# Designs tried in a protein design chat: VHH binders against Protein Ta0236. Part 21

Target 1, 206 residues: Protein Ta0236, of Thermoplasma acidophilum (q9hlj2)
Amino acid sequence: MHDLIMSMAEVDISLDIGTKAVRLARAAASSYLRNEKLPDPPADPIFQEKHGVFTTINTYPGNTLRGCIGFPEPYYPLGEGIIRSSIYAATEDPRFEPMKIDEISHVTFEVSILTQPVEITVNPEDRPKAVHIGRDGLIAVYNGASGLLLPQVATEYRMNPEEFLEALCEKAGLWEGCWKYKKVKISKFQATVFGEKDPEGVVEKR
Below, E stands for the ipSAE of ESMFold2; O stands for the ipSAE of OpenDDE; V2 stands for 0.75 times the mean of E and O plus 0.25 times the DockQ between their complexes.

## First folded at step 16 (VHH; framework vhh_etentamig_d1)

Design y6 (from x6 with D30S S31N E55G G56D; at its last look DockQ between E and O 0.41; V2 from the best seeds 0.39)
Fold by ESMFold2, look of step 16:
Structure y6 (fold): chain B 206 residues (1-206), chain A 127 residues (1-127)
Amino acid sequence: as target 1 above (206 residues)
Amino acid sequence: EVQLLESGGGLVQPGGSLRLSCAASGFTFSNYHMSWVRQAPGKGPEWVSGISYRGDYTYYADSVKGRFTISRDNSKNTLYLQMNSLRAEDTAVYYCARTEYRYTTDWGTVYKHFDSRGQGTLVTVSS
């Protein structure tokens, strides 16, 4: 019998890849706002692999949220997902007015690359121990019902692992304590985050 | 080019059941999330249910939870809606639609965008 080990506890995306991702996000939004040809994704194989992705745009120097749209499921190839999420974060986030071209030099871009989900296979009573607050996002699936919570939800709302699992049940439309039932499939994923230090500046891993 | 052909509508009594189908062609069906949207006479469109491109995530409006089941068969390029315990307020033209789910960072709030829909199939629930 093969051991069911939680893989991908550590995501290793290089700073070179992260820099290309952030540059792609900025180029996509900038080209769109200028009505120019959209950039091609980098040739690196990861940009052709399906990953969940978010693009976040913050004001600079204020560092307040200006837009953030993404696709948490690995639906698009990463490069396409970055291009789409960047344009949507700039122009289609319903919380904000569409960005104008003169604004682009006063914002920073950040790209969050999500890992493929990995099932938490421990006994249900031990599931809270397998959840790392601030690192893990969670997915629950049961009988056609599903829900997903991003990693930052737990830290933003100051949840411990059990509270995070309860919130996941609620998001999925399942019953209180659903995570205690073995047949509820629970998976976790992580995000690797890269962002500009200042507009068009050096990209760093967050 | 894109074609979405709904079928399975009809007249049913309250409490009855009906199964809608949507045959898709002109695009790679398995690459797209899908939804059912309905429009009652004299009302605006209402999203009813959605399903991810692989079929592993499903979503329902509160008004239909527990009564309706969305499914898909990617090998047959077909979307389905099983409707049980039908009520008079379910009377509408039902459309299948290609869908893009977009998330924000707050609670992962989902915004739905529909880029195509079919011509619809009429469901009438009355005695």
Scores: ipSAE 0.379, ipTM 0.708, lowest interface PAE 1.8, mean pLDDT 88
Fold by OpenDDE, look of step 16:
Structure y6 (fold): chain B 206 residues (1-206), chain A 127 residues (1-127)
Amino acid sequence: as target 1 above (206 residues)
Amino acid sequence: EVQLLESGGGLVQPGGSLRLSCAASGFTFSNYHMSWVRQAPGKGPEWVSGISYRGDYTYYADSVKGRFTISRDNSKNTLYLQMNSLRAEDTAVYYCARTEYRYTTDWGTVYKHFDSRGQGTLVTVSS
């Protein structure tokens, strides 16, 4: 039985689109902080499509997290999702005080565009085999608890699939080995990440 | 203008059932997650249940798990809450709330943001 590895169509997002996405994020946050009219999304069709999205704001040059908000299961078009997530990352991340307008020139923006999460439906014991380190992000949901880890988390911490799933359990506030339980819903997604090298600088695909 | 109108509340005996409805207007209903929240007298608001914009995912508070069922009909712009095996502690005003789930990559904590809610419908469970 050929497990139809439904080749999750790698959302091949161009650097051009990524650049526009990051610029939109910056513009939205900036406009909001200035009490100005929010920008319109680019006219490119993808910005009207529903995609999960995260906006990450980092200090520059310190590269420390300043804010991060996202919608892994976005009900918003990508453009709207970017606008909202960027504003929220800047002003409503509960870990941080709202940004001031003078901080905008000292931060970099990163936008992660996500594929739709797909539930890993294999036997729980086989879940690690369904996880591709460096490619897959993970979502865990159980009894109102949820957690999400982006693909780069596994790479940065050099995790194997099991470790990544364990980390996910922890992130979700669930018990160790929660990924072995069928009732814990585990989903995977992919992310294309674009970020500024420096404030308002060149955008690169990461 | 976003409008949410709850209905279906009333007096019911313990162990009874009730079905709440929420009629949504003023926005694209199918583009939003929805929740039921309740507030008992003298208590703060409590999240009861949530449903994804497509209805693919449902969430429940531990207090209502196995007893309540959330559903939606996007074609009718309506949210539902089937409440079975009702208890006295379920007595509250029940609100329909448009819900935004916000995620952070660092802590994986889901933040439920309710940007709008209705006037509520009273559910009283009493013998």
Scores: ipSAE 0.387, ipTM 0.672, lowest interface PAE 0.7, mean pLDDT 90
ESMFold2 (binder alone), look of step 16: mean pLDDT 81; pTM 0.837

## First folded at step 18 (VHH; framework vhh_etentamig_d1)

Design z1 (at its last look DockQ between E and O 0.29; V2 from the best seeds 0.00; counts 0 for: pae E 4.6 > 2, unsure alone 61.6 < 65, grease 26.8 > 24.2)
Fold by OpenDDE, look of step 18:
Structure z1 (fold): chain B 206 residues (1-206), chain A 128 residues (1-128)
Amino acid sequence: as target 1 above (206 residues)
Amino acid sequence: EVQLLESGGGLVQPGGSLRLSCAASGFTFSSYAMSWVRQAPGKGPEWVSGISYEGGYTYYADSVKGRFTISRDNSKNTLYLQMNSLRAEDTAVYYCARTEYRYTSDWGTVYKHEFDYRGQGTLVTVSS
């Protein structure tokens, strides 16, 4: 029950699927910028499954962020999520001006496919034991407030599980030690990332 | 065009029950998380409850936890709020809201941006 640390199955997404995902992202953004009909998702069943997703657009060859929008919660089928996130990353990222069509050939696309978040149901005091640094992203939800941290945050700042949970509390606008309270819902997720090496080039798993 | 139409509000005595409904149209209902928010006279809006796209996750404000139940029927494009043990402080206009959370990320730091569409609301009055 509450004392059981649930193991999550790792999402094994093939490079073929990843390639299709990235191509879909590029095609969707490109079509939108050209005022053309949006592409259909690939027929592969996974694109009909609900998955969290991020689309990241980077300049090439500068490799600087040009846009990044995602839906970490599985709101949409993966295909739809990719289409939406890529378009939003290109045109509605509040940090950047909308892309112009001539920029498409000078950017690379990256797609992060997330696992479905799984609630950490262990006793609150044992929650740190259920967190794997470098692998798990975290979500906190309490009383309408929420926060999310991707796995790389913990790695970048060399956090231990407890520190990562504290950072999550802060991110959610909650109190220090909020992760010790049962009423605060803590979930974890993982991400598989695929990205172009160069514009319209080979896609790699990262 | 996104449309949300709330219904089921009315006058009820303390301790009574009401069931609110929200009919959704103009978008793929099952692709969005939905919420109820309320606004009492002279007060700001208050989040009441939320439900994930397939209903797998439900969330409640502390003020309504144990008394209210949020649910959805995606086949009918309808959101529900069962309100039991109603109190005078529950008096408010209740709004159905389609919530889209867009997240920006920069090297793992994620920021949440909320985009909400809501209906015209339905009035719930709890009074003896």
Scores: ipSAE 0.303, ipTM 0.703, lowest interface PAE 0.6, mean pLDDT 90
Fold by ESMFold2, look of step 18:
Structure z1 (fold): chain B 206 residues (1-206), chain A 128 residues (1-128)
Amino acid sequence: as target 1 above (206 residues)
Amino acid sequence: EVQLLESGGGLVQPGGSLRLSCAASGFTFSSYAMSWVRQAPGKGPEWVSGISYEGGYTYYADSVKGRFTISRDNSKNTLYLQMNSLRAEDTAVYYCARTEYRYTSDWGTVYKHEFDYRGQGTLVTVSS
């Protein structure tokens, strides 16, 4: 029952919607780089709903990171968030130089659509058991301090759930072991990821 | 007309506390991330703290972490900055501003600080 309650925050997004999301991301970056009118979001209702979102751009065929920017909070309607995150990933990721239009045919686009965060309401001693490494991102909030870690942080650094919660405390500027205090609110979210197999090619769910 | 009105500044001793307020009008306050930016005499503007549109995420410059707390009340269209353990170097005119915050996919956080401030600011003077 406990696991069922926590899993009810998960929603599958159709491949049709995911394809539209990725096409929108590419169109936004392409139009921006060509100084053309930005695309309108698809009409599907989900694009008007507020969602956290990341756009990732990888080189092709090398498949190395070229840019990845996003809004983990559901601040924008999904369509606007995709447009903004795509343009930022292409042109304003401080790890990379701004993309030039000639590069667009040599990259793949990937969109990560985040679920609404759901509070982990179990006793603090059981919080690690409610965290699924690789699936869950985490948010901590306490007395105006907050922090967020994306799901891939735990897998990239090979963290177990307790290590992931400790890293979250550090990110939030809280004390070691903050997650053991029940008044620290901890929430989890997931990402559904869609990406191009090759530039402008078929979109697949990852 | 977008308006941001800062208040709550004043003269305070080192180690003291102040709470700044920023009253917002002319736009949907809850749709914007907000920041406090300060400008000391003879210096350029310095970002101090920021908060997401729902208040779930807060951000602080290293110089104020642990001493300042940003908050907002969307029902009152008001942004706050609680300043504790004040130091002489906190002396500045404080402005509130609309901002956008965003993240990279790695461990680091990337901020884009587009500051849209419209108010006169509120002067904080920390002096014995």
Scores: ipSAE 0.076, ipTM 0.489, lowest interface PAE 4.6, mean pLDDT 84
ESMFold2 (binder alone), look of step 18: mean pLDDT 79; pTM 0.806

Design z2 (at its last look DockQ between E and O 0.41; V2 from the best seeds 0.00; counts 0 for: pae E 2.4 > 2, unsure alone 61.3 < 65, grease 25.4 > 24.2)
Fold by OpenDDE, look of step 18:
Structure z2 (fold): chain B 206 residues (1-206), chain A 128 residues (1-128)
Amino acid sequence: as target 1 above (206 residues)
Amino acid sequence: EVQLLESGGGLVQPGGSLRLSCAASGFTFSSYHMSWVRQAPGKGPEWVSGISYDSGYTYYADSVKGRFTISRDNSKNTLYLQMNSLRAEDTAVYYCARTEYRYTSDWGTVYKHEFDSRGQGTLVTVSS
């Protein structure tokens, strides 16, 4: 019974890849707003791999949120995920009106690339021990209900692992202590974030 | 306009099998995740199963796990649900649903947004 401890290969995403990802996001949103052909993803193999992704659009220089849409589950190849999330962030974020083309030059793009979620397969009572506060985001799934918490939620609220798991249960609309039930699937993930310093400017790893 | 048309329902004895189909039109079928939901008489809707746009992921409610199989043919714009070992409690109207989940984040707070479109449903009756 080889417990395949799938070593969570830390997805070491290079700045080059991050830059390409952010540029793709901007290009996709821009093309869509202009009713132009959407860009193709870069040829780098990672863009064909399935990864969760978020695209965040912020105003510049105000640095206020203008849109953020993501797919935390690795449904789409990264390239496709970036294209979809960026377009949705620009035009279909329910919190904001669709962007106008003239806004593109006054926003910055940020792309968060998520690792593949890894199921926490330890005994339910030991799940807290498998959670690293500040690093791990969590996903809970049970009978069609799901919830997700990003790593920063735990740090912002100074949660311990158990508190983080409880918060996850609440987020998923599940019962208190749901993380103690084997049938509730708990997964963890990490995120690498890249963003423009200024519109179309240098991309930094954050 | 999004159209979903379920078929394959009917009367079956306990232990029997049925295969439901859902014909999709009015959207790019291959780009969307799909689900089956059911509603029994006097009960609320119950999620049954889901499948990703490329069939890479499948999900099942505990009540149907091991008995039901969700699949899709993107070339035919069709969703399927193979139901085996049917039980009386499986009696319900079964709906095909286009399901899209989008997540928003604001300073670490993530919100799930569900977009759902369903058909008219097909009745499955399991009775001796």
Scores: ipSAE 0.370, ipTM 0.733, lowest interface PAE 0.6, mean pLDDT 90
Fold by ESMFold2, look of step 18:
Structure z2 (fold): chain B 206 residues (1-206), chain A 128 residues (1-128)
Amino acid sequence: as target 1 above (206 residues)
Amino acid sequence: EVQLLESGGGLVQPGGSLRLSCAASGFTFSSYHMSWVRQAPGKGPEWVSGISYDSGYTYYADSVKGRFTISRDNSKNTLYLQMNSLRAEDTAVYYCARTEYRYTSDWGTVYKHEFDSRGQGTLVTVSS
């Protein structure tokens, strides 16, 4: 098990780093809404490394989605990705009106830091064996259609690997059983999630 | 601020060729995917071609495949579209576009969205 964990390129992110990430997300959104200079990323080396990232903003105390934008591919350095995703989640999520500055004290921020997606290249019949429930998120891509499920979906709905792959097909707008077709590209990734317990409050690892 | 300036459009006969250019400034050009989008009179915008930030991949709409070639020169912050074998249906205002793929998420379910900016355009008219 120890050997397997090492071989899967696991990212172990400390609570100190996670707290800095969440504080950066809040500061970026706040500064943007105030038309102030955006914050600089923390100096820690991880913030200069390219990582996929999502910033999630939820209402408080209602805990309902207020905005969530991200970049699952490690396209930006983590610090820049957090700043961009936070501003977009606050102001450019097409599902919601842009946030006003007076709203920011009534929401919580959460940052999800992703590993680089790795394609599952086994034969389709073996794909379920390559999926670890509770650890892996999944991406499916086929003919311009795509879908992505974060790891918590499978655990919250008590899915086995086949059910998780099926849910992924539905998310991608593909057909039932799409994961059994070799031309459907399926990739997996992991996420480390940190969020505020309450607005501007202490940060916890999820 | 992001600035994209298209040029090279004009009047050309069917079967002719044109080369469009797009001068980019106000952002790190080599960090972004780029696309060409066109809008014919009375129609909505149509994606034409795309190129990855490092030129590693190029993409074409079926309607232009084999006739158009997208390229970029990151040292000059310039995007190009070589258009050959032009047809009347290629008549449109051509825009270069900076491309950023963004994703929205709802409690672990993630949806793909494409957002970013485009230039002012250059008119291509293909007519006898």
Scores: ipSAE 0.292, ipTM 0.681, lowest interface PAE 2.4, mean pLDDT 86
ESMFold2 (binder alone), look of step 18: mean pLDDT 78; pTM 0.805

Design z3 (at its last look DockQ between E and O 0.43; V2 from the best seeds 0.43)
Fold by OpenDDE, look of step 18:
Structure z3 (fold): chain B 206 residues (1-206), chain A 127 residues (1-127)
Amino acid sequence: as target 1 above (206 residues)
Amino acid sequence: EVQLLESGGGLVQPGGSLRLSCAASGFTFSSYHMSWVRQAPGKGPEWVSGISYSGGSTYYADSVKGRFTISRDNSKNTLYLQMNSLRAEDTAVYYCARTEYRYTSDWGTVYKHFDYRGQGTLVTVSS
C-alpha cells in the first residue's frame, strides 16, 4: 500500500533538467563504484522537491536491462532519489551482479521522474477507462503484494488498458483479473523519462 | 546521527498484549517508511510490519496479521506496535527499522531495505 494523494499534476520537466538528472545518475553510480565522494545534486530547485524516481541502466549497444531501481513514492528529494536509485540500480538490483567500474562506459542511463500516484477510485470494471496508454503508469497493491509498471511498458508492448492492467496483476504476483476486485488498490502516475542515446552522450526526452 | 530506541518489551502470557514504542531521532522521521522486524532465538530476522512515511498505509506479515497493529506519530517521532493475542512463537527481540521500499520496473517485486535499526526490545511470551 502507498500513501497516495489525489493530485493530477503533470510533470513538466525541461530537457535541461532531464539532462542534469541523467548526468547525476551516471555520476553517482560512477563515483560509488570508484569509492569516490558522491556528487551533489544540481542547484535547481526541482532537485530539492520530493518526486518519485526510477533509474534504469541498459547495456550499450545491446540495450538490455542491466539494472533498474526506483522509488515511486515521493519521500526523497529528487536529487537524493536519483543518487540512491542509480547506485542501487548499479549495485543492488537483486536480478544482477553488482556492476564493475569498467562497465560504466558501456551502459546508458535513463531517469524517470514521477508524479505522485493517484488511486483510481472508479468502479473496478471501469478502471480500464481511467487508464491512458502512453501516459499513465500503474501500481497495484493487495495484501502486502505490490507491482508497478511504468508508462512506457504499455507502449513498448502495444497494450490496451485492459492488457496493461492484466500485466500489472502479473507483475504484482496477483491473480488474473485482479484489477476487477475493489480490494485491489490500483493507482496511476505519470512519468517524464530522460535517457542517454549512447554512453555519456546526448540525453533525450522519451 | 540516526538513532532508533525501542521500548515496551517484556514477559507476557499467551493471549496477552504488549505495546512497543520506538523513538526516532537524527533524521526527518516523517520522510521515511518504518518497519518492525523481529529475531527469535536461533532464527533469522523476520519482517513483522511496515508503515508508510505518512502512516496512511500499513503492512503486515501473515504471521501477525489481525493481531498486530503498527502506527506512528510523526509529531513525536515515534513508531508503535500494538501486539494482541500474543503467542509463544512471537517471542523475539523486536527491532525498529528505518525502511526503504525499492521497486523495479521489470516485474514489480518490492524489496525492503533496512538501513538503520535499534538495539531492540525483548518480547517473551511464556506461560
Scores: ipSAE 0.343, ipTM 0.671, lowest interface PAE 0.8, mean pLDDT 90
Fold by ESMFold2, look of step 18:
Structure z3 (fold): chain B 206 residues (1-206), chain A 127 residues (1-127)
Amino acid sequence: as target 1 above (206 residues)
Amino acid sequence: EVQLLESGGGLVQPGGSLRLSCAASGFTFSSYHMSWVRQAPGKGPEWVSGISYSGGSTYYADSVKGRFTISRDNSKNTLYLQMNSLRAEDTAVYYCARTEYRYTSDWGTVYKHFDYRGQGTLVTVSS
């Protein structure tokens, strides 16, 4: 008999909340580019809770990356994090030129709300089995060094779990195989992602 | 208005110690990550050390690891840098700075943004 797959808890965020999050991201970037007052976060309690968050802006049509900035640790209240990440993704992503206001109608906004990281506490030899490619992002911490990889890195580069853990060690500035050492703390997190189907259009959960 | 005021610099012999302080005002100090950044004569700025808003995490450049200790007292709105085993290459103006860590989507690359810094305090290490 097959065992049920144990799913790790993820943030269960309603489409209503996700829609408000994406609308806030667009409004923040738009207001900033127009030199207008920034929007207030929605009143819903989750926007006052600390969450990691990324705002991603993609071209439309074409769906290519235009900007993506975030704060993976739950440092800001979600609403503030969305406002900041949106403005930075639009205007301060070093990979791209700052967005101009005439561009805003030709992009889609996406907000990724991150779960709180949970330490992987299995024996080091079993750590690859605790990693779900495409679902999990990873954090490594050791002696003041740290590194983070978002879930999509593993799928974009077609990594298996062991390769993903090795890439994490390199990202943290640690040694090859660092994940095999118990004192390297490794944590995982997930993202709940909401995005516009079209510019200013219907928001969908992804 | 955000104000950061560094103090505690001076002339010290190699192997000596100094303790730098940074008095913060005009913002909620306990809500911000902080760093020490130094600039040696004729060189660009170099990040030295960072500390999380709560003081729970500390970070050091390789060049100072084991010799310098960053700390903060959120009740006194003060950031500190204990500098031991000083070397001539530590000669620089030291600035405290408010820090924001921003991540991009490409491999989760992080960069440090310093939105405010003080006027600095000069540390000179010489015989």
Scores: ipSAE 0.525, ipTM 0.772, lowest interface PAE 1.1, mean pLDDT 89
ESMFold2 (binder alone), look of step 18: mean pLDDT 80; pTM 0.806

Design z4 (at its last look DockQ between E and O 0.44; V2 from the best seeds 0.00; counts 0 for: pae E 2.4 > 2)
Fold by OpenDDE, look of step 18:
Structure z4 (fold): chain B 206 residues (1-206), chain A 127 residues (1-127)
Amino acid sequence: as target 1 above (206 residues)
Amino acid sequence: EVQLLESGGGLVQPGGSLRLSCAASGFTFSSYHMSWVRQAPGKGPEWVSGISYSGGDTYYADSVKGRFTISRDNSKNTLYLQMNSLRAEDTAVYYCARTEYRYTSDWGTVYKHFDYRGQGTLVTVSS
C-alpha cells in the first residue's frame, strides 16, 4: 500500500512563486484556446513537487465565476496540476460553456496551492474543535459522494467550525450533520491563494 | 506508453463470484486514482467503482454497492475488482481506467475523467 506522509505544515509560498503560478495558469488556458503549444512550468523546484491545486477563473470586472477546477490530492506535480486545472477550468467545467479566446482578456485567474489533505481522526463530535476557521479547507467523502470547501469560504461567510462542517455536508450532497458520523471521512487542508487584480495584472496573495 | 490490461473475466452463474485484475504500466500507478467501468451490450459505459491513489478511499455505483469490492496493490501496479453475488445485469465488458478526479470549489461536485482504459475483459453472468 502506498503510504504518503501527510504534512500538517502550512503552505508557505512566496509571492514570486504565486505570480509564476498564476501566469502559468493564464498561459496554459490561453495557449490551449489558441491551439498553441502549452507552456512549460517554471524551473522553480516547487513546480515539480506534488501539490493539490485549484484554478479559478472569474469574469472581469464582474468578478463572477467563469470556471473552477482543482485537484485536492497531490498526485500531479504543481506545474502540471496548474496547467491541467486551468485548461479544465476554462474549457471543461461542466457548469459553463467552453471559454472563447476573446474572453481571456476579460477574466482573472486565481490559483490555490494546497497542502496534503489530512483526515480528522478525532471523535466526530469533536471535529469542530479540529477545524481552524480561515486556515483549514475541508473535504468530506462518503460512499462515493464528496465535497470540498476552501478555507476562504468560511471567512467569507463568517462561519464557525460547526457551520463550516455543515456547509461541507451540504456541498457534498450529504445529510445535515453528516460530519457527526464516523463513517463520513472528513479531511482538512490548507491553501495559499494567489490571484490577479485585473486581467494580466498584478498578482496578490489572498 | 500507458497500458492497462484487464483479466479475470469469464462465464459465471448468477450468485457467483469473479475477481478481475488490471495490470498497469507506463505510468506511476500509485499516483493515480483508478476505476472500473463496464459496458453492457447495447448500453453505454457505466462507472462501477473507483479507488483513490493510495487506496484509502473507495467508491461504488449504487448498482454494485455491497457486492463489489475494489482494491489495489501499488507495489504490483495492479487494480482488482472482487465481484460477489453476480447478477445477469452485471454482464458487460469491464474496463480498467485511469481516473482523474476533478473537483470544483463551488459546491463540491467531483467529476470523473478517464484518460486511459484497457481493452477490457468480458464478464458473462448466465444460468
Scores: ipSAE 0.462, ipTM 0.738, lowest interface PAE 0.6, mean pLDDT 91
Fold by ESMFold2, look of step 18:
Structure z4 (fold): chain B 206 residues (1-206), chain A 127 residues (1-127)
Amino acid sequence: as target 1 above (206 residues)
Amino acid sequence: EVQLLESGGGLVQPGGSLRLSCAASGFTFSSYHMSWVRQAPGKGPEWVSGISYSGGDTYYADSVKGRFTISRDNSKNTLYLQMNSLRAEDTAVYYCARTEYRYTSDWGTVYKHFDYRGQGTLVTVSS
């Protein structure tokens, strides 16, 4: 286990980068709704690197979910992923009607930047020991089925590692205990989350 | 720029075979699930077959199971569709598409989106 602990990478994304990410998300959705030219990503190298990303839009002051779309796998460079996820969260989340431009000033934007997933390679029965509640998000993949849970899901629902893995199986549409089967690929990742305190306001790391 | 170029279509008799190819460029091909989607004249698009990033998992519409085989060669950035025992109802323009997973709240609900880039390749099955 010592080598596994020592090899875990920690992504340190600065508040400056996080602020640029959130501002990009808001600018992308706003420009799209106004039928204007989409913003260019910031020049910082991380925005040209492929990362999983989610944009979450919440009502303000009610703080209820208004839209949340993302790409856990790296389809795009981070900047492009933010632009796309923001537009989709605002206009193509099937749970909600497309956002109107007048609504943009009554919501807050949040961007979650994911680390590259790392496969949990221990014996399946020991996988719970490799899961750090509150730090790790999980991905399961098997036979074309997949599921993903963010780190905060386990904390918000007060799950232990075994319960988190079971919830992951359910999310993937797999069977109870799927994580005990070696052919089910389980990976972990971390998310760095930045969000507006209030509409267009100070961006904070969460 | 992301590009997908379909080829290999043509006129074939019922019971015949064709092999379609899709040349990919402008993106990391091996990072994407891929699909074949077809559109018969005057009809809406119909998903035909899909293949995982690595090529390890393949999926087929019931209408083509046992007759069509999807494959990919990640070293050549190419997607393939081997079509056997062709029928008149297989007549369509065939498109390859990147499959984009979009995840919703709690990051658990998955929605698949198909990203088409080319003109497709026409397959005509006729006596």
Scores: ipSAE 0.294, ipTM 0.656, lowest interface PAE 2.4, mean pLDDT 87
ESMFold2 (binder alone), look of step 18: mean pLDDT 80; pTM 0.814

